# Ledger of designs, part 22: VHH binders against q9fdx1

Target 1, 300 residues: q9fdx1
Amino acid sequence: MEEDGSDWGGLAPEILINIISRLTIQELWTGPMFVQKSWLTVCRDPYLWSIFDLEPWFDSYPESTHLWSPEFEQKVDLMLRSVVDWSEGGLTKIRVRHCSDHALSYAADRCPNLQVLAIRSSPNVTDASMTKIAFRCRSLKELDISYCHEISHDTLVMIGRNCPNLRILKRNLMDWSSRHIGSVPTEYLDACPQDGDTEADAIGKHMINLEHLEIQFSRLSVKGLASICEGCPKLEYLDLFGCVHLSSRDITSNVSRLKWLKEVKKPDVYVPRSGDVAQTERYGHWRLYDERFDIQAMRI
Below, E stands for the ipSAE of ESMFold2; O stands for the ipSAE of OpenDDE; V2 stands for 0.75 times the mean of E and O plus 0.25 times the DockQ between their complexes.

## First folded at step 11 (VHH; framework vhh_6fv0_2)

Design Q8 (at its last look DockQ between E and O 0.01; V2 from the best seeds 0.00; counts 0 for: pae O 11.1 > 2, placed apart)
Fold by OpenDDE, look of step 11:
Structure Q8 (fold): chain B 300 residues (1-300), chain A 125 residues (1-125)
Amino acid sequence: as target 1 above (300 residues)
Amino acid sequence: QVQLQESGGGLVQPGGSLRLSCAASGFTFDYYYMYWVRQAPEKGLEWVSTIDSGGSDTYYADSVKGRFTVSRDNAKNTLYLQMNSLKPEDAAQYYCARETWDDFWSGTPYGMDVRGQGTQVTVSS
């Protein structure tokens, strides 16, 4: 570490905080925190840690198998725990990926003012930690639990019961046909939740104030959709992309109940061709869809 | 301090009506499912009704279905129980209660971390 002679030691803590606040999370974790004790102290100022957002980093980083490794998960967990400590209860937004119950439970116990929680692609986040979140983080307004396969409808019920201010829910499931093949472990892809209607029912019954809902690639039926549309009258945005069990008619008939609906994303018709043996084995239940799926009916 | 205070009880004739109120203070009322429970003399605590945090979902014991209506006004931090067609068997001390986390998971409809002193309902000719 070349001692760049600039004696930054003389800067007032307030000035340092201002400078540090302009740094990216990557820069913070790779540089200033390790320069000297005084810098570390400043970097740990609670003022800097009201928001913990790693999404910009993830967006810039290509999807890779490494991100799904236990080692990477541990790293994310450690970071999140540290930020929780430094925030001294002032953390209001968490946007991470690939965290586990260990870190999330830790956050739940110490972040009562949490308003935003995004934990996409967290295989080892389960109902255990999410239940704690629901109970302890009652100010939650936004929740993204997309691609979290170990979170069940029970958690959704708990969130609905305890988080009356919830406005945004993202519960997207992995696209089996597309973008994740090769980067996401097959075992995880295969563990995708199949209880779309149960989750839909939970949402409709307990999340009356939802304005934004994403449930891409859910296997919910028209019954599930009906439950959502009946129970969530304030919905402005509904994403049903990849919901192959819904017909255009089903969607039109049910979303018409939503007076405030501004946008609905409709399922893109993906009919697995009978010849793709690999898809048929993985999605044997879709065989039933071939007979019922009038592709023409989905073309709105 | 978290407090619940029941009111509205009294003496009524069979077939009569009462409206109970429960005033909540010291906590965020609209975050919690609320319960009505009752205890008759020499009987155990009996679950009567549950209402969700928003007031849209209600549950009733079979013994009171069709006769009792639970509601809430979150702006007033108040829980209500409208009791119609009262029967002698409805006579009891009535309590309002806040749902706890443990109660939710256990499925116990009458668990109480916080409850009021209750209000007495007497049904007599």
Scores: ipSAE 0.008, ipTM 0.244, lowest interface PAE 11.1, mean pLDDT 82
Fold by ESMFold2, look of step 11:
Structure Q8 (fold): chain B 300 residues (1-300), chain A 125 residues (1-125)
Amino acid sequence: as target 1 above (300 residues)
Amino acid sequence: QVQLQESGGGLVQPGGSLRLSCAASGFTFDYYYMYWVRQAPEKGLEWVSTIDSGGSDTYYADSVKGRFTVSRDNAKNTLYLQMNSLKPEDAAQYYCARETWDDFWSGTPYGMDVRGQGTQVTVSS
């Protein structure tokens, strides 16, 4: 008769599952779960929850300071815990941002068949929950821990030792020159890890089956790159954008041995690490110009 | 109409205890996560605690963890906050709120639906 007079509550569960399965997570969370009890029951069917992927929403949404708040983190954690419960151990892919150790520890205990874990920009995820993931989610094929500044090289060691099927690793860091750009809190930018060679060594020693590696803005030197190229012979994709301590010649020399390499992204700026008194004086008077140039290069 | 009515506030000495209640009507109470929030004078809203729709999972702000206990009685459509070991810093107007996920997807702070007048908690000086 009318839209507000229609009642979906009499549909067979199989028909409801088909309708609901075509909804995005956002649509599901804003509508069917609150229509009536029969829809709520179907929305919690484990068949629907093998994949929990918020990245399409995050990709379309501009960064804001609210996304970095404890309140937003708590809501992400609550949503993830609910999906873990509804999946009844069947969850194979998680792609979120801004979660914490609380939700990841919960997922590690209950999702042994996890194949994909992407937790970009999760400042309150540490090696504690990631160690649990490494030990309990041994089928892991893809890990994205980009912008997770409380995760150390210890996670990379544990994942490499315990997750032999890992093919994709993303460990991008935030641009060191962008502290005054965007909504990212400056204190978080200041905490960005600086031990790129230690992480590179962990990757090279333990992740022999990697096919895709992203380490944008890592501060690794050519020695770290050599370790990766020697230890990861199956690499097809290597993203070194923003790795300012790698020269183009060092990159070309080291990646030439990678038989399967199809794409390498190189940094567009080279900054030598330390220097003598004369180099320090010359670099010092260039510092402000180079930082401005780096910012402009990011914008271009 | 959706309604939330807070009660149980009052004056208490430091270290004392108080139990707040929130009576809910006009919606299916057991479908929703519920929250307690508070507001001190000249300050913004502060999240205090969260409880899931069934009442089994609870979450607390660090400032109240171990001292406050949230609970609910879904048969009575009532939310509770047991407040123990009260400190002067806990003095505030306390509100209950129901879950709203529309604010999550818009990216606004506090995806919480505050509707009542609140109840005042005062800790003696």
Scores: ipSAE 0.017, ipTM 0.355, lowest interface PAE 6.5, mean pLDDT 79
ESMFold2 (binder alone), look of step 11: mean pLDDT 81; pTM 0.817

Design Q9 (at its last look DockQ between E and O 0.01; V2 from the best seeds 0.00; counts 0 for: pae E 13.3 > 2, grease 25.4 > 24.2, placed apart)
Fold by ESMFold2, look of step 11:
Structure Q9 (fold): chain B 300 residues (1-300), chain A 125 residues (1-125)
Amino acid sequence: as target 1 above (300 residues)
Amino acid sequence: QVQLQESGGGLVQPGGSLRLSCAASGFTFDDYYMYWVRQAPEKGLEWVSDIYSGGSDTYYADSVKGRFTVSRDNAKNTLYLQMNSLKPEDAAQYYCARETWDEFWAGTPYGMDVRGQGTQVTVSS
C-alpha cells in the first residue's frame, strides 16, 4: 500500500540497479519497467543507460529477413533515441545493428562523451551521420562500422582526424557467419565496397594510435597494407581474414615493422584462389563461398 | 610429397635472355601464389617476383622490373621466369617457392616455401 522511503530509498535503488544491470535490454523492456513504480524510476536512472548494448541479443537471435526490414530499423532507431534521452548525455557505449542516420545523428548531437560506437550491418547509415559523430564525439575509443556499405573512406578520414583516442577500428566488409542462412539480402552482399586501398590509406594516414584493426574481406593490395603498417605503428591486433589480394610475403614483409604486434589473422589459405573470376568480380570473395567450398560447414 | 624443381639456368652474356621453369608436384598448384627468389654467393635470399594463383596479378622487385616476366601454366603445374637484358648482378641461384603461412611467426622475411635445389644463372662476357 504505502511507499516507505527509509528502507528502500537508501538501499533498494542501489540493490535494484545492481540486479537490473545484469538484465538484457530485452528483459528490461519486457519486465521491470512495468511491474511497479519504484522499478520504473530505477529503469530510467541515467546511470543505467550509460551503456546501450544489443549485441548479446543479436548474437543469440536467429537471422531472418525481418531484421533487414524498415520496421525493424525503426524499432532500433526508437530504442536508441529513447536511451539517448534517458542517459541525459551520459551515454558512453552504443552497440546496435540495423540503425539509421536518423538515430545516429540524434545521438551525435546529444552524447559528447561517447567512447564506443558499434553499428554493425546498418545499411542506412552514411557519411552524413558519421561526420557528425566524428565532429561531436571526439572521445571515441572504439568504432565498429562493419557491414555498413554506405559508409565511405571519408568517414575514416574524419574519424582519424577528429578522434585522437581511437584505438579499435572494425571495418569488416562481409559477415562470414551469416551468408549461408538465406536471411541477408543478396544485393546488399553484392554491393560490398571494392576500393580497399583507399580505405587503407585513410587509416594509415590518420589513425596513428590504432591498436586493433579488423578489415576482413577488404580488397586492399600490398600498397594499402604498407600504408597501414607505416601509419599505425602501435598495432597489436590485425585481422586480415579474407583479404584475397595479400600474399604471405606481402604480410610478413610489412607486419615485421610492427613491434607491438601480438596477433595477426591471415587470409584463409584453405579457400581456393584459382580462377580469375574470383579475383575480378565486384564482390571478389563471393565465389569463395560457392556451395562446393562452404568453409562454415567444414569439420575441425 | 611436395616438390619444386627449377630448370633453365645457364651461362649467358650481358644483355642475353634465359627462361627459367619450375615444375611443381604433390600439391594443388592452382591454389598457391608462387614466388621467384634468388641468392648470390654469400648473400641472403632476394625476392624477385611473385604471381598470384590466377596468373593475372604479377609483382617484381625494382631491380628486375621491365626486364623479367613471371608467368604460370596451371594446366601443366609449371611456373616460368622470362629473364631479358640480363646483367652481371642477376647472376645467382634461382629458386621458386610456393606461398606458406607456416613460417609466419618464425622470423622468416617472406612466407616462402623453398624446396628445390635451384638453377644457376651466370652472366659473363
Scores: ipSAE 0.000, ipTM 0.308, lowest interface PAE 13.3, mean pLDDT 75
Fold by OpenDDE, look of step 11:
Structure Q9 (fold): chain B 300 residues (1-300), chain A 125 residues (1-125)
Amino acid sequence: as target 1 above (300 residues)
Amino acid sequence: QVQLQESGGGLVQPGGSLRLSCAASGFTFDDYYMYWVRQAPEKGLEWVSDIYSGGSDTYYADSVKGRFTVSRDNAKNTLYLQMNSLKPEDAAQYYCARETWDEFWAGTPYGMDVRGQGTQVTVSS
């Protein structure tokens, strides 16, 4: 690395901030932060850390077992805590994966203006930290807790009661048949929540202002769906993909109550290809799906 | 060059105490997050404890929580691990490590930290 002697030390802080603000998070963390103390100071300016979004980075990498390791989680936690500190309370959006209660609790205590929280695939986020989020981050508008198996319906109740501005909720569950086999620990896949109706009831009772709801692969029944449709009259988008306990009729009859509904994603019939014999035992419940879903009716 | 040197390990009886030290050089110590890891024979590397740059926030593995205390003296560029109520299962090579981010961003599981040669802790009756 040729020490290009360009004394960047003479640049006004405002100019440096402008330059740095154009860098990706990765570039910030691998370059300027480690060059000089002065650069580090600029990189830690609260102005730069109103938004913390790692989703672009995560999307650039395939799923791997490494991402689900305790070591990786620790790094994510460390990064998130650092950003929270640097933001000096100004953090409004957090989009991360594989964080834990440690970092999330830390954020909850220090980010009262948080509007967006996405923590997909965080196995060790539990009701403990999420309850804190509910009470301390009352400005929350968007919540993505997809593939977080340790979050319960109790948290959903707390979020609903304390976050009146919530418009978007993503609570997708992992497809046990899907794309995650080999990358996601089996133990985690097996720990998928089973109380779909209870969660649905929580949503319907406490989240009246929801406009966007994703509950892929939920095991909710028609009763749960009814609760959601009755309780969330402002829903514009509803994703029911993989909800195997819902029939087409169930969906049509209930979503008709939603006057503002623009789009509904319906459960798709997964026909296991003959070669996936080993998974046939897990698909036992899908046999019921074939009887309930008129494949012809889904060819909209 | 970044250097970390662990010391303070030794033989102790169950229930005993040790204090580990890690001397840091070649970087601005007070700017970095530091942590302790250990490796027991035939086991993988295990995270033990970590501490933020200012020393205000500390975290511990469940296995050592309540028994171990991490601290740092930034003026001396030294990291400490006070180990109380030691158990046989605590026997391991203990390493001091500094945070690195290159491997994180590369999505690789290896080489995510700078660590020293370690210090051996043996717990035996």
Scores: ipSAE 0.461, ipTM 0.708, lowest interface PAE 1.1, mean pLDDT 84
ESMFold2 (binder alone), look of step 11: mean pLDDT 80; pTM 0.809

Design Y10 (at its last look DockQ between E and O 0.02; V2 from the best seeds 0.00; counts 0 for: pae E 15.2 > 2, placed apart)
Fold by ESMFold2, look of step 11:
Structure Y10 (fold): chain B 300 residues (1-300), chain A 125 residues (1-125)
Amino acid sequence: as target 1 above (300 residues)
Amino acid sequence: QVQLQESGGGLVQPGGSLRLSCAASGFTFSDYYMYWVRQAPEKGLEWVSRISSGGSDTYYKDSVKGRFTVSRDNAKNTLYLQMNSLKPEDAAQYYCARETYDDWFSGTPYGMDVRGQGTQVTVSS
């Protein structure tokens, strides 16, 4: 496509919508779409904006401290508000990171048919906007609030009570031995919720139709796991990676009642890079040898 | 129906202070990010400061950072700019602006909707 000699601005709207629907968000934002005013009008067509998904961009882009800046958050918020407006209530799927309560509250008011909401790593999303989502977006089927540390168990209660079709919940927490420690602000890491049993109880009590649950690095105990397994009988996938307070016996005893369970990710497949007790088993032979024989002294 | 009315301009000496106000009506003020922008004689508009809809996040052009403070009172639908340590280069017509999506595709990621008459800030030499 050449700006010089191209007649793309004269295309019928239906043809132009088909072409534009194949462009990524980045291509729309930076590309030649602004060459003709007819293209700007088509880019705002509600049919184009039923899905707003930034995850492919985030998956390909390295983490950096800039992504956690207010400037970046505002850019994401602006994009989301614009897509909400252009969708005219037709938006069904939102997948972003680093948005805020302001954009999410705006979407909740205007997108009653929302089915998928993923807002990973959004430190300025709280129970305030999520309560609005719960009451106004009752068709919700998938929720990903991983790494949203200002969201509490109250959101899980409200979503469970008001969104009966919820089948997928992702509530992963930050790995404290994180491979990304330098990129994530320390204050955010320190704010990570640590009451895993309260969240697990909310899930088990209110999310009876749940089929897929991810709660990586939750500090839930066997009490929380029991609540989930009793309350979520349709569970097919359960990700407990990094749940360091669950024993193999705890897991075996509780998942046995899950008739439809196809996969469990267990904590004991996690191999941390720091001083976790699980690291002892990885180096157990060498650790015992080193303690008995003082390997450093033998090398001198 | 969107209305923005700026006030509080005037003549000050270098190093002086002024507080600008912007009264907003015809839209839900608390839903919008707001700008202060200015225009010096024979120059185009330039942004000065930006504030989030709740007022918690503020942004400043480098040349005014540390001297100007933007704030808002959502109960009164009013935007403010406290200008301290004024310099001759700050002399301009000052406008408030609502963030708009019409400028989003012009290569400006934060569009500015200037509608008021502005208020003149003059700094004597």
Scores: ipSAE 0.000, ipTM 0.111, lowest interface PAE 15.2, mean pLDDT 75
Fold by OpenDDE, look of step 11:
Structure Y10 (fold): chain B 300 residues (1-300), chain A 125 residues (1-125)
Amino acid sequence: as target 1 above (300 residues)
Amino acid sequence: QVQLQESGGGLVQPGGSLRLSCAASGFTFSDYYMYWVRQAPEKGLEWVSRISSGGSDTYYKDSVKGRFTVSRDNAKNTLYLQMNSLKPEDAAQYYCARETYDDWFSGTPYGMDVRGQGTQVTVSS
C-alpha cells in the first residue's frame, strides 16, 4: 500500500465531510476510520450518523451461517453502539441485522428520535430491549422485526401503546421449508413463533394507524386476520404470503373491510417454478385446502 | 499461497451461454463455501451464487435464478458457473471467492478473503 503522502490534513473539515459522506458504510469501516486521527474525527461527526443502514451490505450477500455466529453479532453490536455514540442522539434510522439486546438497549436509551428500526434476523433481540424501544422511541414510524423469534406479542402490544405514529410493521417469519435451509441454523428455524393469532390481536387492538403490514408465514387464522382488518382500517398494503391457514375466501371476506387497501399479497401467489419442488408441493396442498374449504362452506 | 483463478469469460449475444471455471490452490478447497461474485462498471461487488463445501446446497441471486447453475468438483479443486440465457445486465467482471468470516476486517467488507483476478463477461448484440 504505497503511502500516498497526500497530506489530507490540510483539507477543511467541510470538504472532508463531503468526501466521507459519499463513502459507503463498508468503506468507512474498513478504511478511512483507521488511517488518520483527523479522519476519524471527521467520521465521527454527528451529522454523518443520522442514519445507520447496513441493508445494502446484507443485500449484496447470500444468507450465510457466519452471519448467525456470535462473533458476527458482536461486530454488529459494536458498530451500532459506536454509531449511537457518534450520532449524539440524532440517530433517526437504524437498519441492521443480527444485533442483540445489548446494542439495541443501548440505542433505546440514547436515540429518542428514532423513526425507523429494522432489525431483521436478530435472534437475540428479546422483549427486554424491545420494550425499551417502545417506551423510549415513541416517534417510531417503521418497525421491521422480521425473523426475530424472541420477540413476543407483548412487545407488539407495548409498541402499539407507545408508538402512535407507527405506519409500517414488518413481522415476517422464517419459511421453514425453503430458502433458509443450509444457511440459517436449524435450531433457530425450529424456534419460529406459533402464536399468530395472539400477535394479530395485538396488532389489531393497538396499531390503528398501520398502513403497511407484512406478516409472511404467520400461522394466524381467519380470526386473527379479522382482528387485523377490523383494528387497522387504514391498511394500504397487506402481505399474507405463506400464511397457510388462510384460505382465499377468508382473505377476500376480511380484506373487503379495508377501504384503503391497495395491495394484498396472498399465500397462493407464489407458484414456485419447476425447480423448487418443495414449494410446489406446499402450494399444491393449499389449492386442495382451498377447494375443500369452499366445498364445506357450500354444504352448510 | 492461496490462489483462485477464473476463466471462461468472453463475449456472447443476448440469450447465449457461458461456462466459467475457477481453479483453486493453496488451501483445502472442499472445506470452504465458495461464491461467484460480479462487478459491473460503476456498480459495487454483488454476489451471484453460493455453493456449500460439499456442493449439496446452492444459492442464487434472484435475478439469475433459473439461468445460472453453480457446481463444484472438489477432486479437481474447481468451481463452475454455467450461465444460460445471458442478459445485458449480466455483463460484469466475474470472480470466484472463498467464504471466510475471520477476516471480515482484513480489507474486504464482503466476508470473502480470497478472490481471483476475475474473468470478463460481455453481453452484446
Scores: ipSAE 0.016, ipTM 0.328, lowest interface PAE 6.6, mean pLDDT 82
ESMFold2 (binder alone), look of step 11: mean pLDDT 82; pTM 0.823

Design Y9 (at its last look DockQ between E and O 0.14; V2 from the best seeds 0.00; counts 0 for: pae E 15.0 > 2, placed apart)
Fold by ESMFold2, look of step 11:
Formats: structure tokens, C-alpha cells, sequence
Structure Y9 (fold): chain B 300 residues (1-300), chain A 125 residues (1-125)
């Protein structure tokens, strides 16, 4: 006498909560939230929203010009604001891309227990919302602001001073995985920060408890590296891929004082030279990167 | 009417391999991105892989990258999942799904249309 029931809209709320609580954020967002009003009410339950993580969706979705549009940004902002409301202050982890100051400022005011914030590739996030994050979200343990070119060293200072539990910082300046795709807007590339030593100094002076640092394609010099190595004695992982102004000698001489270091990624970026027509075709977008990141000046 | 039929599941030992198939009918298969999703007992649906309509772009959950390979044959209206180095955590009912768009998000492809009975993958011993 078993029925093959498939009408989720007629189920008791307690049963719906049990079913929904077993879904990932991607499955929840793409499925039951858009079926029935009863599902929307259950999807607003704070039990579901301690973690808001869109990275699985972004990892599975290819880059396209749509992702860089104001319309997509507004959709991400809407999702983030809704989850902030539904969490009722219980949100501890946010991992999104392509959000803006509007949604982050809203989250900063309402999520004091935030421990993880990852906002990769968010060109309209600035120091304004990040200042709020630093002052309001003091439990922060992990920050990923990779490819957020309107964020300056001021954010690093504010986070370092106000978030003593920070252990993981990711501040990569170029997405190496997208180097073969011409979907990245030129205006975004033009905004990339060029003073890596100022950011390195902020990290070294204010982030003594840092264990994991990624600063791929930073233009820091050996002076900036020295500041980091002197100021961050707990580093276990250091990613310097694409840091064109550092040699292997610079790195070896400075990381020797890092007792806990388990791995360092060296600046080993190859860009084909002119005159190779087949390589030029495959790497045609590298001219824009070369002008912004000085890849031709790689040492050794 | 849209139909999806999964097959190829079974019982394997840890480290073993299986190849799943999904036969599609009732729609223009080559127009759609396709997913493999799975559901373990007392757990929610979990995406596993996604493949573009032409088959050239593939996407994987981190826990299966390097072990699973999704592919499709548009001439045969069939989706495949090659599963290698299977672990106990991979045991689940596996479904294929076509990608649909949610009208609320107009043009954003994050709907998954699961219609088949699925195929059981069990990892034991």
C-alpha cells in the first residue's frame, strides 16, 4: 500500500524541512525554491542558512560575458541579501562571486558571526563595504578577495587590525585559469592594482596569525616579501605564482625564517615570445595581461 | 513527453569502476546541458557533473574530479558517466537531468529536471 508521492507542495512542513536540509545550496536554489509557495516558506528557515556557498555552481559554470553584467551582479546581490535575511544573524560562511558593495554592506550590518568571506571576481566591491566587514565581522577567519580590483591596501590594514582570528588570506590579482578565454572585460583588467609592496606591507604589519597566503601575480618586490616573512611567522602556505619581480633566490633567502612553512609556490609563468604564430593564436589575450602584470620581466 | 532512463549501476568493491548511461527521448537532446546528480540514503540531491550541449565543456564536483568522466553521444541521445576509483562515499542513487532555466532568474541556467528512476551504485566489501 505504498504511494508514489511526488507532490512536495502537499507535505507537512516538518517533512519538507527534513528533505530540504539534505540539499546543497545549489540544489536548493535550482529546485524546490521555485516550485511552490510552501517550499519558499520552508526555504526561509534559518536552519538552512548558516552557510551560503555558490562556489560549486561557479566551478561548474563556464565563464561568459553574462557573468560580468550588471544584471547578473544584481541577481547575486539579491540572493545574498535574501540569505542574510533568512539566516537571522546566523550566517557564518559566504562564498560568492560577482557581488557588490550593496549586498556586502547589508551583510556586514547583520552577520556579526561571519567567519568566512569569499567574494572572488567582484569588481564593484570597494573599501567602503570592506571597512564595514572589518569593523562588524570581527570573528573572520578566512578572506578571499581575489580579483577584486577596486579593493585597496586600506582593506588589508582594516581587516588585519580588527580581525585577529584571520588565518587565510587570498588576494590573487589575475585568474590564471581564465587565460585562454576572452570573456574578461578590458576595463576590469585596466583596474588591477599595481603596488604590491604596499599590500605586502599591510599584510606583514597587521596579520601576525596568518597561516595561508595567496598573492598570485602581485607586483611585490623582495622588500614586500621580506615584510611578509618577518610579520607572518606562522605561515604554512605561501603562493607567489606570477609574482614577476621575485627570483628563486629572493624567495629562498626570505622564507628561511618561516619555521612552519610547508609549501611555497614560486613565480613560474611562461608566456610565449613574439614570432610564434601558433602560440600567439593560443595566447592572444596575454598581451593585455603582459601590459598589466609585466610577465616579460620574469626572473630566471 | 520528456523521458530519461538511467542504467549501468551495480555493486562494486572500493577502488572499482562503473559506467552509467542515460537514454534520453522526447526532446532535442543536443540543445541541452546535462547533469549527473546523486542521492545517498537520508541525504539530499547532490550534483556530480555537468556537460555542455556539444559535449566539449565538462564540470565536476571537487570530490569526484580526476575519478569521474562525463561524456555524451548526441547521435544516440545518450549521456554517460565513467566512474573510477569508487569510494564508499560515492554510493548513491544516480540520476541524469537536463538543465532548465528558472523564469525568476531569466537566462540563468540552474534548474535541474530529474525525471528518471535513477540507477543504484553500491560500494561494499
Amino acid sequence: as target 1 above (300 residues)
Amino acid sequence: QVQLQESGGGLVQPGGSLRLSCAASGFTFSDYYMYWVRQAPEKGLEWVSRISSGGSDTYYKDSVKGRFTVSRDNAKNTLYLQMNSLKPEDAAQYYCARETYDDFWSGTPYGMDVRGQGTQVTVSS
Scores: ipSAE 0.000, ipTM 0.137, lowest interface PAE 15.0, mean pLDDT 76
Fold by OpenDDE, look of step 11:
Parts: structure tokens; sequence; C-alpha cells
Structure Y9 (fold): chain B 300 residues (1-300), chain A 125 residues (1-125)
């Protein structure tokens, strides 16, 4: 590594910040922070840490069992805590995966201006930290708690009560039959929440300003859907993909109440043409369900 | 020495097919999850496909699902990528890589510690 002696020490902090701001989080974490004290200082400028977004990295990386390890979680926690410290309360967006209550609680206490929280696939985020988020981050506009199985409907209630500006909620559940087999621990897949209607009620009762809702693979019934549609009149986007207990009729009848609805994703299982036998069987079952429902409706 | 060597790249027309190979040496190939990754000009490295140690589990980027097939022959220490219905967007340098978790931030953004020199895939009419 030729020590290119370029005395970067003479650059104005503002110039350095501009250069550093163009770097990815990965580049920042692996490079400049370790070169010189002056660089570290610049890298820790609060201005650089108003947003902490690891999603681009996660999107570029396939699902792996390693991501679900305690060691990885610890790394994410450490990073998040560091960013929270560096932000000096100015952190407005957090997009991470595989964090725990430790880091999230830490953030909750120190990020009052948080507007976006995405913590997908965080198995050890529980109601304990999320309740703190609800009470302390009242400016929350976007929440993604997809694939977080330890978050309950109680948290949803608290979020609804305390975060009036919430517009986007993503609460997708893992499909045990699909894409996660082999990468996600089986134990975690099996621990998927079963209280779809309870969550739906929480959403409908307390999140009146929602514009965007994703609840993929929820086990909510038509009752739950009705609660959402009644309680969230401003919904523009509704994702019901994988909701196996909803018929097409159920969906059509309830979403018609939503005057601002622009798009609804239905449980339509895209049967990938080739080899995935498991998906074809699931879709077949849905077709049968729709047919049965139509027949029963005709008999009354 | 741990080594990976990719081959099979080339120029194809849109809708064409290529089969990439990766020869592994210097480690127990059958113990590792393997990746295909690619880098297009002016774009970052992105994963394309992953295959389990035994080959029973395969994963694909959404954009290549249904078109690409990853496989491996552990007896031959070889990883394969069958690419069908190629699109211009698929043009890139393709690398095989070994999955490792030990250094999340040690310079490989994808949890991969070893990759080959790559093979160029060009898709043009």
Amino acid sequence: as target 1 above (300 residues)
Amino acid sequence: QVQLQESGGGLVQPGGSLRLSCAASGFTFSDYYMYWVRQAPEKGLEWVSRISSGGSDTYYKDSVKGRFTVSRDNAKNTLYLQMNSLKPEDAAQYYCARETYDDFWSGTPYGMDVRGQGTQVTVSS
C-alpha cells in the first residue's frame, strides 16, 4: 500500500466532508475512519449522520444464515450505537436489519427526531425497545418492522397512539414456504406471529393517517381487513400478498371503502413457471378457496 | 493457496445463453456456500446467485430468477452458472466467490473472502 503522502491534512474540513459524503457507509467504515485522527473527526461530523441506511448493502447481499448470527447482530448494534452517538440527536432515518433491543433502546433515548425506522429481520427486537420508540420518537412517519416476530400488537397500539404522523407501516411476515428456507433459522420461521386480526385491529383503531400498509403473509381474516379498511380511510397502498385467509371477494368488498386507494396487491401467488412445486401447490389451494367461497355466497 | 478461476464468458446476443464455470482449489470446496456475483461498468458489485455447500439450496437475485441456474459439482470442485435468456442488463464481469462470515467489514461487502479474476459477459445485438 504505497503511502501516497498526499498531506490531506491541509484540506478544509468542509472539503473533506464533501468528499466523505460521497462515500458509501462501507467505504467510510473500512477506510477513512482508520487513516488519521483528522479523518476520523470529519467522519464523525454530525452532519454526515442524519441518515443511517444499510439497506443498499443488504439488498446487494443474499440472505444468509450468517446474518442471523449473534455475532452479526452485535456488529449491527455497535454500528447503530456509534452512529447514534455521532449524530448528536440529529438522526432522522434508520434503516438496518438484524439489530437488537440494546441498540434500538439506545437509539430511542437519543433520537427524538427520528422519522424513519426500518429494522427488518430483527429477531431480538421486542416490545421493550419498540415501546420506547413509540414514546420517544413521536415524529415517526415510516415504520418497517417486517420479519420481526417478537414485536406484538401491543407495540402497534403504542405506535398508533404516540406517532400521529405515521404514514407508512410495513409489517410483513415471513413466508415459511418460500425464499427463506435454508437461509433463515427454522426456529425463527416457526415463531411467526399468529395474531393477524389482533394486529389488524390495532392498526385500524390507532393508525388513522396511514397511507401505505404492507402486511404480507398475515393470517388476518376478513374481519381484520374490515377493521383496517374502516380505520384507515387514507390508505393509498395496501399490500395483502400472501394473505391466505382472504378471498378475492373479501378483498374487493372491503377495499372498496377506501376512496384514496391507488394500488392493492392481492394474495395472487405468482406461480413461477418452472420447478418450484411448492409454490404451485399453494396457489392451487387459493384457487380452490376462491371457488368455494363463491359457491357458498351463491347458496345464501 | 485458495484460488477461484472463472471461465465461460463471452459475447452473446440478447436472448442467448452462456454457461460459466468456476474452478476452486486450495480449500475444501464442499464445505462452503458459493456465490456468483457480477459487476457492470460504473456499478457496484452485486450478488447474482448463491448455492449451499451441498447444492440443495439455491438462491437468485430477482432479476435473474427463472433465467439463471446455479449448480455445483463438489467432486470436481467446480461451480456453474447457466445463464439463459440473457439481457443487455446482464452484461458484466462475473465472479465466483466463497462465502465467509469472519470479517463483515474487512473489505468485502458481501461476506465473501475469496473471488476469482472474473469472466466477462457481453450482451449485444
Scores: ipSAE 0.034, ipTM 0.346, lowest interface PAE 3.8, mean pLDDT 83
ESMFold2 (binder alone), look of step 11: mean pLDDT 81; pTM 0.816

